# Designs tried in a protein design chat: VH-VL binders against Myotubularin-related protein 5 (SBF1). Part 26

Target 1, 134 residues: Myotubularin-related protein 5 (SBF1), of Homo sapiens (Human) (o95248r204to337)
Amino acid sequence: SLPVSRCSVALLFRQLGITNVLSLFCAALTEHKVLFLSRSYQRLADACRGLLALLFPLRYSFTYVPILPAQLLEVLSTPTPFIIGVNAAFQAETQELLDVIVADLDGGTVTIPECVHIPPLPEPLQSQTHSVLS
Short names: E, the ipSAE of ESMFold2; O, the ipSAE of OpenDDE; V2, 0.75 times the mean of E and O plus 0.25 times the DockQ between their complexes.

## First folded at step 18 (VH-VL; framework fv_pimurutamab)

Design o2 (from n3 with heavy chain T101I; at its last look DockQ between E and O 0.82; V2 from the best seeds 0.81)
Fold by ESMFold2, look of step 18:
Structure o2 (fold): chain C 134 residues (1-134), chain A 122 residues (1-122), chain B 107 residues (1-107)
Amino acid sequence: as target 1 above (134 residues)
Amino acid sequence: EVQLVESGGGLVQPGGSLRLSCAASGFTFSNYYVHWVRQAPGKGLEWLGVIYTGGNTDYGNEFTSRFTISRDNAKNSLYLQMNSLRAEDTAVYYCAREPWIKWGRPDAFDIWGQGTMVTVSS
Amino acid sequence: EIVLTQSPATLSLSPGERATLSCRASQSIRSYIHWYQQKPGQAPRLLIKYASQSFSGIPARFSGSGSGTDFTLTISSLEPEDFAVYYCHQSYSLPYTFGGGTKVEIK
């Protein structure tokens, strides 16, 4: 529902800060690979939903897996864009991913690989950006 | 010289509140995940919760409504706010540090404080 | 919630003997098990992490083994300072949990 989606967006900003969330938003719009890490399955689900909600009214058409099972970690090596969450207990198996943007929801950081360039938002779009506090 | 020192324990009546502090020194406190663990007299260890560097918390299932973990990185301090205290909350309360590296897997607790005693009795 | 069951509750042994402490998890936790020693009136001390990795400064007589659900802490030859309570701890899944402890005592 829309109120739950607005709460997920607010959580995402609280967890990562506005600069990091805007980077993830631009990454998703420009068809990059986004990986969320957390010890909490609920935080993974909320963050993935929050990023997807930020894309509205645009429809995300690539791989979207809020909680990727450990048995399927090879999906992270595919060449296509994605938004995926992985539990931190399996984090060591993600360290070789050179083109994946990693959002650590527990550490509160977003790491963009040096080989990945994400353009900043244009000024009019940045001024229209808002947080969901409802 | 890495240290954690708990304080703020004491005798309280049932239904009361108490705020425990944990002072950190000898390491960059803001880079570490820190936990609260308690031990009732003669009993085992019980994990209460964690606060991460990003500000999120996770709690043991029975502590989510009455206990709140917070941190003040400027003061190198971890806090446990306990409300609506019950006799079953009588315990030694420890703070503990988890070693952390960027994107590191969940780890053990390498540094512990000496604990502070909380007694809940009428 | 993952339950860790430690056995036996008490080990009565003499110095020089080998101690074998068991920790069993209610589901697979891979190798996300850690071992602590607690002496009377003291905080716990980390001994072994990730089932078998010795923590810095821990005597070689302490070793750990196991994977999945069954884990063991071994003290190859007990010293007088080793008589304490030992706890296992899992960091695989929230909420984190401890075992009930094994007391290693003289005789």
Scores: ipSAE 0.741, ipTM 0.877, lowest interface PAE 0.9, mean pLDDT 89
Fold by OpenDDE, look of step 18:
Structure o2 (fold): chain C 134 residues (1-134), chain A 122 residues (1-122), chain B 107 residues (1-107)
Amino acid sequence: as target 1 above (134 residues)
Amino acid sequence: EVQLVESGGGLVQPGGSLRLSCAASGFTFSNYYVHWVRQAPGKGLEWLGVIYTGGNTDYGNEFTSRFTISRDNAKNSLYLQMNSLRAEDTAVYYCAREPWIKWGRPDAFDIWGQGTMVTVSS
Amino acid sequence: EIVLTQSPATLSLSPGERATLSCRASQSIRSYIHWYQQKPGQAPRLLIKYASQSFSGIPARFSGSGSGTDFTLTISSLEPEDFAVYYCHQSYSLPYTFGGGTKVEIK
């Protein structure tokens, strides 16, 4: 499982870039809501797996749903932290979420709402991480 | 004026390779999703694949092993690399633009190129 | 993959008549259906997006309706330039697919 996790992590960095991935990492650690969007279910699964792997050896104890069925979109309104993947076809149902960090895997972007404050990694950990991963 | 122009089509033998180009003008490719669609003579439209603004790609299941979509942002151009060509790959190949909506909600193809003809024959 | 079935395959009508084209999806695609017109020797042209939204520059005689699995393109009064092949297209899920097309020909 370790090799698979490593591949997922590497893929996530390739798709979103170091800065965005670190933001998502910090977001997950600080109990924020993270939503992945993509037209590819495989891409959603891989991204969620990658983010989870980055948290190792910490166990993520909040809602984790790599592929959320359309019937359960209301789960996105939960007040608790989560890591959830949703197909981009259901993007319209996600627009009203004001406190959710959205990672568009297809577009390669991360949107952090103004009301969400993610603490940066402390120095020199931030710079060292960038140096090692670049 | 917004337009797409395909090029690179021609005659190729079975088993051969060909790279098609799609040049955009009047807009920037990196702000849009761009698709390849083909049409065999006298037949319907067939979706081949897409390249997203982030650079990722998706393909039809029957094309993922032989076709590769790429782009050059500096040239504002899209490419379709086709390998191991077969007679059934004979078709007009179109590139088509999909407007990008925030977070990638699927949309229609609003701009099409004129197409370039590829003929695979011995 | 999602299969789109268009009917009829050929529609023979006279100018001024109403044309009704059907597109049926093998599963629900909500409103992620789009309609294109293609004339001989030309690329497809977008007519309707998301089942019922007219694209810019499209004449008012073209309209779309439907949701879920059954969709319709209507031409209220056929003009000579409307005789062409019409395709429906779904963007609901990968891989994207097109219908087989409906040829609207002059009677």
Scores: ipSAE 0.881, ipTM 0.942, lowest interface PAE 0.5, mean pLDDT 94
ESMFold2 (binder alone), look of step 18: mean pLDDT 92; pTM 0.948

Design o3 (from n3 with heavy chain T101H; at its last look DockQ between E and O 0.88; V2 from the best seeds 0.84)
Fold by ESMFold2, look of step 18:
Order: C-alpha cells, then sequence, then structure tokens
Structure o3 (fold): chain C 134 residues (1-134), chain A 122 residues (1-122), chain B 107 residues (1-107)
C-alpha cells in the first residue's frame, strides 16, 4: 500500500533533512526542474507525493511524473518545469543534467546545478515550515 | 588491507534471535552501500538486503518482517538483526560492499567478507 | 522478482578446454548482470560486471557477453584454479537476485 500524504511528507524530511526539503519546496514554487532518483519505486512515489503535499493548497500545474518509464527519458530534456522520479538503474542513460535539481533519495542529498538559482523563503514562512514535521 | 569481517554467528534454537556484525577496515565505510547475502550449506547465494549511505534499506521479499539491517558509521560497522529464526535460516552470512557512484547507479559487489556461520537447531 | 537461470548445472572439463556458462533472465535486465567465482570454503570473487567489463586483476581468459536476457561467461582455456562454482547476479531491479550457479569440475 502507498503511504498517506502526511506519512509521505515525514518520509521526505527524514530522507533528505529540513534544509534540502525546503530547497525542493522553493524550487517547485519557483518553476524549476526537480528530479528524484532512487532504486526503490516506492521511495520515488512517496517523495513526489510528499513534495506535492507540501505545496498544498497550491495546485502544481507543470509536468508531474512520479515514476518515469525508461522509454520516456527524453522528457528530462524538456524546457518546461517538472517534478519527476526516475529509477537509479536508468541514470547511466540520462543526459548531463545541466539545469535539473537532483534529489538522491538513497544517498540523502540534493544537488543544485551552478546555473540554477533558488530564491529563499521569507524568514517567518521558512521558520514556520521548519517547525512542521521536523 | 580492504576488509570486511563478519562475526556473531553460532548455534541458536529455533525461534531465537542473533545479531550479526560486519566490521569494515581499509576504506571509508560511510561512503559505501553495504549488503547482506547468505548461502545455505550446499546451496546458492541469496540476497538479503542493502543499507544505503542515506540510511534507507531495501530487503529481499522474504526477509522484511524478521530481519533488520543497520549501520554505525562511527564504528565502521554493519549489522543484521535476525529474529524468529528457523532451521531454514541455517547458512553462512556474508557482508558485501558495492562501489559508490554518483546518484546511486547499481553496481556489483567488489569486496566480500569471509562469512559467519549461523546454525539453527534444537 | 527477476529469476536468473544458469545452465548447465555442472560442466565437467579438463584443463585447457573452453568453458561456456549461460545465465538467462526472466525479463530484460539490459546489461545489469555480474559474474562471481566461488571456491569451496571461500567467499565469492567478482570477475565480470555489467555483462562484459572485466574487474581489476581478473585474468584475460575470463570474458562475458550478452545483453537483455541471455548472458554468457566464457573461460577461454581452463586453468587448474578455475574449477569452482560460478554465479550470475542482477542489479537491475529490487530485489537483487543470483542464479543457481554452474559448477565447473575436473573431468
Amino acid sequence: as target 1 above (134 residues)
Amino acid sequence: EVQLVESGGGLVQPGGSLRLSCAASGFTFSNYYVHWVRQAPGKGLEWLGVIYTGGNTDYGNEFTSRFTISRDNAKNSLYLQMNSLRAEDTAVYYCAREPWHKWGRPDAFDIWGQGTMVTVSS
Amino acid sequence: EIVLTQSPATLSLSPGERATLSCRASQSIRSYIHWYQQKPGQAPRLLIKYASQSFSGIPARFSGSGSGTDFTLTISSLEPEDFAVYYCHQSYSLPYTFGGGTKVEIK
């Protein structure tokens, strides 16, 4: 079974830590490209669901593909913002990710490319978000 | 120089528990994904699970309820907690290292311990 | 779960002969297949990774080939130390699995 939305948010914070999750939240709000990588399809689905749950009640209006099949890897080269999950077994077949923020759910890291700038949240909102599910 | 050494095996009664340890030396343990693999006498190799550098685990389908993998990077050690042991769990238990890759590309197991024997018998 | 089927179960040959070991996957695993050698009382030793890439320090007589579902380990000319059990292993999809092994023994 899939975890409840609250469980997915908690998992995301536990896997990546508060600072990384806030970076992903800001990236999604400011129309950036977010790629989740994991060997586990369940972790990919949970992470994408967790990020989307953090955006609620805002409706995410760009490409959202929690588990991208290997046949569609060309979508990662699109100019449009996205939240996408890809299994780590397909990483070797991907293009150099110059403008994509990569969240490695197995390694517990978030990599922001040099050419990508993520504006910070105002302090009161950032502090409020930090206190939730930490 | 690069070594993995398992310990904690022995004779245990059915229904009992054991915790196996795997001590790493000669490399930076915290950078590697580490696996448990077992081999029953006269049988083939069976993958039990993995623990990642981020702390998550994945298990073989038959082991998720009874076995728990953990690591302590400060002690350069990997652990396998085994509960509700059965005669079918009698095997040599190996720990194995997987080389690191950017963003976790799956690789083979390049370093193995010599194994520790677990015998489940009354 | 991806099943790896190794054949033959036993391969009886003399030193100097060519050994051909097969591993078949129940679905495509691309090239995420790895080969190990195991001698009695010892841990497995990595030989070939990603179907055809020799691991460091492995003699040239060991080679691997295949992609998709059908994979082969070849030992071009058997040496006395090559009589062992050989396992294939897939790292394409969780849970990871091993084949049942091929025993290469002296005729």
Scores: ipSAE 0.771, ipTM 0.889, lowest interface PAE 0.8, mean pLDDT 89
Fold by OpenDDE, look of step 18:
Structure o3 (fold): chain C 134 residues (1-134), chain A 122 residues (1-122), chain B 107 residues (1-107)
Amino acid sequence: as target 1 above (134 residues)
Amino acid sequence: EVQLVESGGGLVQPGGSLRLSCAASGFTFSNYYVHWVRQAPGKGLEWLGVIYTGGNTDYGNEFTSRFTISRDNAKNSLYLQMNSLRAEDTAVYYCAREPWHKWGRPDAFDIWGQGTMVTVSS
Amino acid sequence: EIVLTQSPATLSLSPGERATLSCRASQSIRSYIHWYQQKPGQAPRLLIKYASQSFSGIPARFSGSGSGTDFTLTISSLEPEDFAVYYCHQSYSLPYTFGGGTKVEIK
């Protein structure tokens, strides 16, 4: 994993909120599929970078594609974990995915499918993290 | 009745600032994407920027340094702060609503305000 | 940015005639093209969305077609109230852009 600036992490928290970012963090750690959507390629790149930075010093060893070309949307059907950014204009091809956590950067929301179970951070780590980041 | 109403237009000198308002009625503003579009006299339409339901914004490249879009959910209103105004900024300014779709699929502008005229002149 | 080129710039026709307006994109935008009508002193009004979907309340004489880069707005039989300026708009990629417009005027 490449060194990432604190700025990317801060931006991610501003865009999605503490609770959502922690959910994505736990999702990535527990080898879930994370999809970022936005109309802005910059926001996609920054969000993916931010999430990767949160995982430091752990190396993310699964599929990592900050900006996925439209012609490679089939990659989202992979059974392995991933962190991928896709332009919102292509979301129609992605909404059929049932086991993917979707972070809408423009809307500021994270959608966790019913079949996906992300373990929460253990206490008191959860509370301490919220306190420090608030 | 669903409508948008722009206000705040008027005469301003070059280099001046102006803040336009867009008031929504008949719907919750925060459930939609809202855009600013302007039209110079006798000219076509020009997209200025957008504010998303999450509060993020995007702008045309030529406006990002001078224009700022914001909103007040309590007032169900949108704003366009314009700084360092130029003669070429003279135009009718519209706010326009874009229906929101899950995960932000782009859509057309289905509701437009009547527009407010901004004249930049010495 | 994506450039939308509308043609012709002006279309002179008589009531009852068929109007065909073109909008060409500088690159593929799938079906993320929308059409607006604007009359003098009024705000634009949405007619067609996603190339071919008629907006609510729009008369059946208005229709849209096309995909990729070439799009068409058709008015099957012009009514007196249809003489106006028509704009295409792409929402495929930021920054969003409009065509230069086609003025449909009475012959």
Scores: ipSAE 0.882, ipTM 0.943, lowest interface PAE 0.5, mean pLDDT 94
ESMFold2 (binder alone), look of step 18: mean pLDDT 93; pTM 0.951

Design o5 (from n3 with heavy chain K102Q; at its last look DockQ between E and O 0.78; V2 from the best seeds 0.81)
Fold by ESMFold2, look of step 18:
Structure o5 (fold): chain C 134 residues (1-134), chain A 122 residues (1-122), chain B 107 residues (1-107)
Amino acid sequence: as target 1 above (134 residues)
Amino acid sequence: EVQLVESGGGLVQPGGSLRLSCAASGFTFSNYYVHWVRQAPGKGLEWLGVIYTGGNTDYGNEFTSRFTISRDNAKNSLYLQMNSLRAEDTAVYYCAREPWTQWGRPDAFDIWGQGTMVTVSS
Amino acid sequence: EIVLTQSPATLSLSPGERATLSCRASQSIRSYIHWYQQKPGQAPRLLIKYASQSFSGIPARFSGSGSGTDFTLTISSLEPEDFAVYYCHQSYSLPYTFGGGTKVEIK
């Protein structure tokens, strides 16, 4: 529902800041791999829902797993784009992923690998979006 | 030297409030997750919660409504706001540092303060 | 929440003896267990992290072992300064928890 989606979007901006969230938004639109890490399963679920809600009205067509079970960590090696959350207790299994954008919800950072390029929105539109969202 | 120093403990009546401080020195405070842990007299250790570098917090199950953890990185300080205090909250309160790791793999507490005593009594 | 059960509650030994302290978790925590020593009137001191990794500056007589649910802290030959309370701590799942402690005292 819209009230839940609005709360998740607002929370995502509070956790990562506007610049980081816009980077994740552009990454999802341009078919990149996005991994959320947190010690809190609730934060993982909320962040994934928030990013998906930002994509509305666009429909996300790739792998979407807000909480990936430890038994399925091999999914992170897929060549296909994704939005996936993993508990920080398993972050060691994520360090070998060379093409994955990592959003650390606890540290409040987004790490974009050197080999990954995320196109920005056109400058006038990006400035307007940033102003409205701030 | 790397240090954490708690302050603000004392005697408070039931239902009262108290704000504890933890001053950090000798390391880059803003890069570390920091925790509060308490110990009632003659009892074991009890984890209260953590504040992350991103500003989020997590608490022990019974503390989410009465206790608030905050930090001020400009002052190298960690805080614990305690409200609606009860006799059962009588304890030594420690702040503790978790070692930095990339993407925050859960770790032990490598540096502890000396503790500050809170006594809740009428 | 994950319960850590330490046993025995008290371990009465003489200097030079081997101490074996147990910590059992209510569910698997892999190796996310850490051990601390606490002397009267002092803060806890980290000894072992991740079940078996010795922390910097800790004497070699302290060692840890185990994985999953059953963990052990061993002091190979007790020194006078080792008579203290020992706690285990899990960082696998929120909320983080401590065991109830094992007091190592002079027989």
Scores: ipSAE 0.777, ipTM 0.891, lowest interface PAE 0.8, mean pLDDT 90
Fold by OpenDDE, look of step 18:
Structure o5 (fold): chain C 134 residues (1-134), chain A 122 residues (1-122), chain B 107 residues (1-107)
Amino acid sequence: as target 1 above (134 residues)
Amino acid sequence: EVQLVESGGGLVQPGGSLRLSCAASGFTFSNYYVHWVRQAPGKGLEWLGVIYTGGNTDYGNEFTSRFTISRDNAKNSLYLQMNSLRAEDTAVYYCAREPWTQWGRPDAFDIWGQGTMVTVSS
Amino acid sequence: EIVLTQSPATLSLSPGERATLSCRASQSIRSYIHWYQQKPGQAPRLLIKYASQSFSGIPARFSGSGSGTDFTLTISSLEPEDFAVYYCHQSYSLPYTFGGGTKVEIK
């Protein structure tokens, strides 16, 4: 529901900051691969939900797996865009991913590979968004 | 020299509150995950919770309602706020450092403080 | 939560003897097991990380092995300073847990 989505969005901004969340938003919109890492399954679920909610009213039509089972780690090698959450204990299996944006929810960081180019929000939309969300 | 020093322990009555401190030297707390672990007299080790470099925290299920972990980056210190203390909370409380690797792969606790004793008794 | 069971609870040996300590996990934890030594009145000290990696400054007589659910800490030849309590710890999943400990005492 909308209230739950709002809470998830707010939490995501608190965890990663406005700049990083906007980067992830743009990444998802431009069909990039987004991977969330955390030791908490709750944080993974909330973060994925939050990012999905930001895309409303657009429907995300690519692979969406808030908590990826260990048995399905091979899915990360898919050539198609995705939003996936993975437990940090399986971080080693994610190191070979060269074209995936990684959001570390525990560390509060977003890593964008050099080969990945996310278009920024056009000005003044970016600045306005930053101002409104601050 | 890298070290952790706990303080704030002492005698407290049941139902009381206590805040423990953990001061780091030789390294910056914000670059590491830091845990609280306790040990009752003559007993084993019990994990209480962790604070991550991003500021998030996780707790053991039995502690989430009574214990709160926080940090002060300016003071390079960690805190454990304990409320509604019980006799069974009597223990030596340790802070322990977990080295941080990219994206937070779980690691061992490589540095421990000397511990601070908390006694809950009427 | 993941339960770690250490055995034996107490191990009585003489200096120079080989000590073998076991730690069993209630489910697979891959190699996310760590070993600590604790002497009376002291904080735990890290010995082995990730089942088999010796920590810096740890004597070569300490070694670890295992994967999945069964892990072993071995002291090849006990020194007088090795008589202490040893704990295993898993960092595979929250909440983190410790074993009950094995006390290595002098026979």
Scores: ipSAE 0.885, ipTM 0.943, lowest interface PAE 0.5, mean pLDDT 94
ESMFold2 (binder alone), look of step 18: mean pLDDT 93; pTM 0.950
ESMFold2, look of step 20: ipSAE 0.777; ipTM 0.888
ESMFold2 (binder alone), look of step 20: mean pLDDT 93; pTM 0.952
OpenDDE, look of step 20: ipSAE 0.858; ipTM 0.937

Design o6 (from n3 with heavy chain N31S; at its last look DockQ between E and O 0.59; V2 from the best seeds 0.62)
Fold by OpenDDE, look of step 18:
Structure o6 (fold): chain C 134 residues (1-134), chain A 122 residues (1-122), chain B 107 residues (1-107)
Amino acid sequence: as target 1 above (134 residues)
Amino acid sequence: EVQLVESGGGLVQPGGSLRLSCAASGFTFSSYYVHWVRQAPGKGLEWLGVIYTGGNTDYGNEFTSRFTISRDNAKNSLYLQMNSLRAEDTAVYYCAREPWTKWGRPDAFDIWGQGTMVTVSS
Amino acid sequence: EIVLTQSPATLSLSPGERATLSCRASQSIRSYIHWYQQKPGQAPRLLIKYASQSFSGIPARFSGSGSGTDFTLTISSLEPEDFAVYYCHQSYSLPYTFGGGTKVEIK
């Protein structure tokens, strides 16, 4: 519900920072591939939920798998957009992904490949968002 | 020279609190995952928790409510806050470094401190 | 949690003999098993990482093997300084766990 979504969004901002979260938001909105990595399944679930909540009221219509089973790692090679969480223990299977934005929840970093171009939020929306969330 | 040095151990009564420190030299904590591991006298090793480079923490299920791991980057130090201590918490407490690889692939603990002894007794 | 069972609990051998230590996981952990040596009054020391990769500075007589659930630490020829307790450790999933240890003692 709304309270749970609010908490997950706040947690996502706390974990990755405003800039990174906005990048992920724009990435998802512009139909890019977003991969969350963590050793904690709870963090994966919360992060995916948080990102999805940010897209409200838009419905995310692409592949959404908060916790991807090891048996389905091949799904990461799909050409379609996705929001997927994967345990860091399976990091080796993610090394060959060249067009996937990777959010490391444990490290607190977002890696955007050179071939991926995420459009920034237009001004003054960008600066206003930063101001409100700071 | 890379090393970890634990401190803060000692005698404490049941129900008491204690904060242990782990000081790093030769490297920066913020570039590594760091763990707390304890060992009761004559017993094996027990994992307590970890703090990641991003600042998040994970704990063993039995420690989540009583133990808290934190880090001070300015002091290049790690802490273990222990509350509601019990007799069974008597142990040598180690901090151990885990090398960080891209996106946090789990690794072994390559550097250990010499440990600090905590005794919980009335 | 993943349980690591080490066997035997105690291994009595003479210098020069081959030591074989076992570590069994309650479920598959791929190769996320690590081996430590601990001597009395000292902190654990990393020997082998990821089942078979020797850590820097570790003598060649130490080797590791295995995958999935069954892992082995081998000391090809025991030196006097090798008599200690050895622990396996899994980093495959939280919470991280250690085996109960194998004590290698002098016969």
Scores: ipSAE 0.892, ipTM 0.946, lowest interface PAE 0.5, mean pLDDT 94
Fold by ESMFold2, look of step 20:
Structure o6 (fold): chain C 134 residues (1-134), chain A 122 residues (1-122), chain B 107 residues (1-107)
Amino acid sequence: as target 1 above (134 residues)
Amino acid sequence: EVQLVESGGGLVQPGGSLRLSCAASGFTFSSYYVHWVRQAPGKGLEWLGVIYTGGNTDYGNEFTSRFTISRDNAKNSLYLQMNSLRAEDTAVYYCAREPWTKWGRPDAFDIWGQGTMVTVSS
Amino acid sequence: EIVLTQSPATLSLSPGERATLSCRASQSIRSYIHWYQQKPGQAPRLLIKYASQSFSGIPARFSGSGSGTDFTLTISSLEPEDFAVYYCHQSYSLPYTFGGGTKVEIK
């Protein structure tokens, strides 16, 4: 019933592939830190919207900043879960993060730090995926 | 030996279409971002767009509707599909490689092809 | 989009002289500026990246400086092969752009 949300979800799968998107979904459900990187501000915004749409009907209650300005990069060091997008021009500032899952929307990869453990697909993922795709 | 070689240039009439190819050799093509850049005769360089390793593209603002960049990693090839060609599209077209960096930090173009000439004329 | 303005358009000098080429950005691009040399009938060649980082195999007489909006390419003592057109290029923000070029020619 939300056609724009389905478009953002479809883009996310196209950019990262099913395995990577499901990892990000599980990470968001289990209160992990998710960082999107891209040279395109539109891709950052679309990816954040897509991940949020996958979480529906859950309202995301942690830090959500689809486009984080360079002046606020300190937010990435917070102990609190987040979904944040940063332009790739500031990539050097993201390389020191030890517990952040990085989704490279341009490279098409998701990097999960060795110290971060994400449980396998829960039933809520299957239900939410079916509802947003129907 | 690391090389990029463009081909497919030639004479085409206004309103026509042309597909340029760029053959890569001597490096793992699938791991690199690659760009198209053009240069009209006697003029400067103009960035056309990029294709990333994830398959996404970005274009210069005026090229979004007429030009399409694609890649075939199995053939180590980059393509530029140009439609609705105009006289101002007459130029030498270069492909260029961007060095690999972790998470794609924007970089310069370290390897260029020799270019292929496209002439749009009646 | 970010406009790069190169000056002068033409620089007429003799071998052995110092060349100073300017590139000014319409907004801050931090150090995301790169310099290329292009000789007639050839593709551009990368010289300097990130304002001041010399690319591999580039002669030491080429150096770059600047940050923010104002950038300079310096050729400390011109060799005969250095007479060419030089372009600056920003990779800070899409769409990427080039300057209009500075032609360094024999006086």
Scores: ipSAE 0.792, ipTM 0.898, lowest interface PAE 0.7, mean pLDDT 90
ESMFold2, look of step 18: ipSAE 0.779; ipTM 0.892
ESMFold2 (binder alone), look of step 18: mean pLDDT 92; pTM 0.950
ESMFold2 (binder alone), look of step 20: mean pLDDT 93; pTM 0.953
OpenDDE, look of step 20: ipSAE 0.472; ipTM 0.845

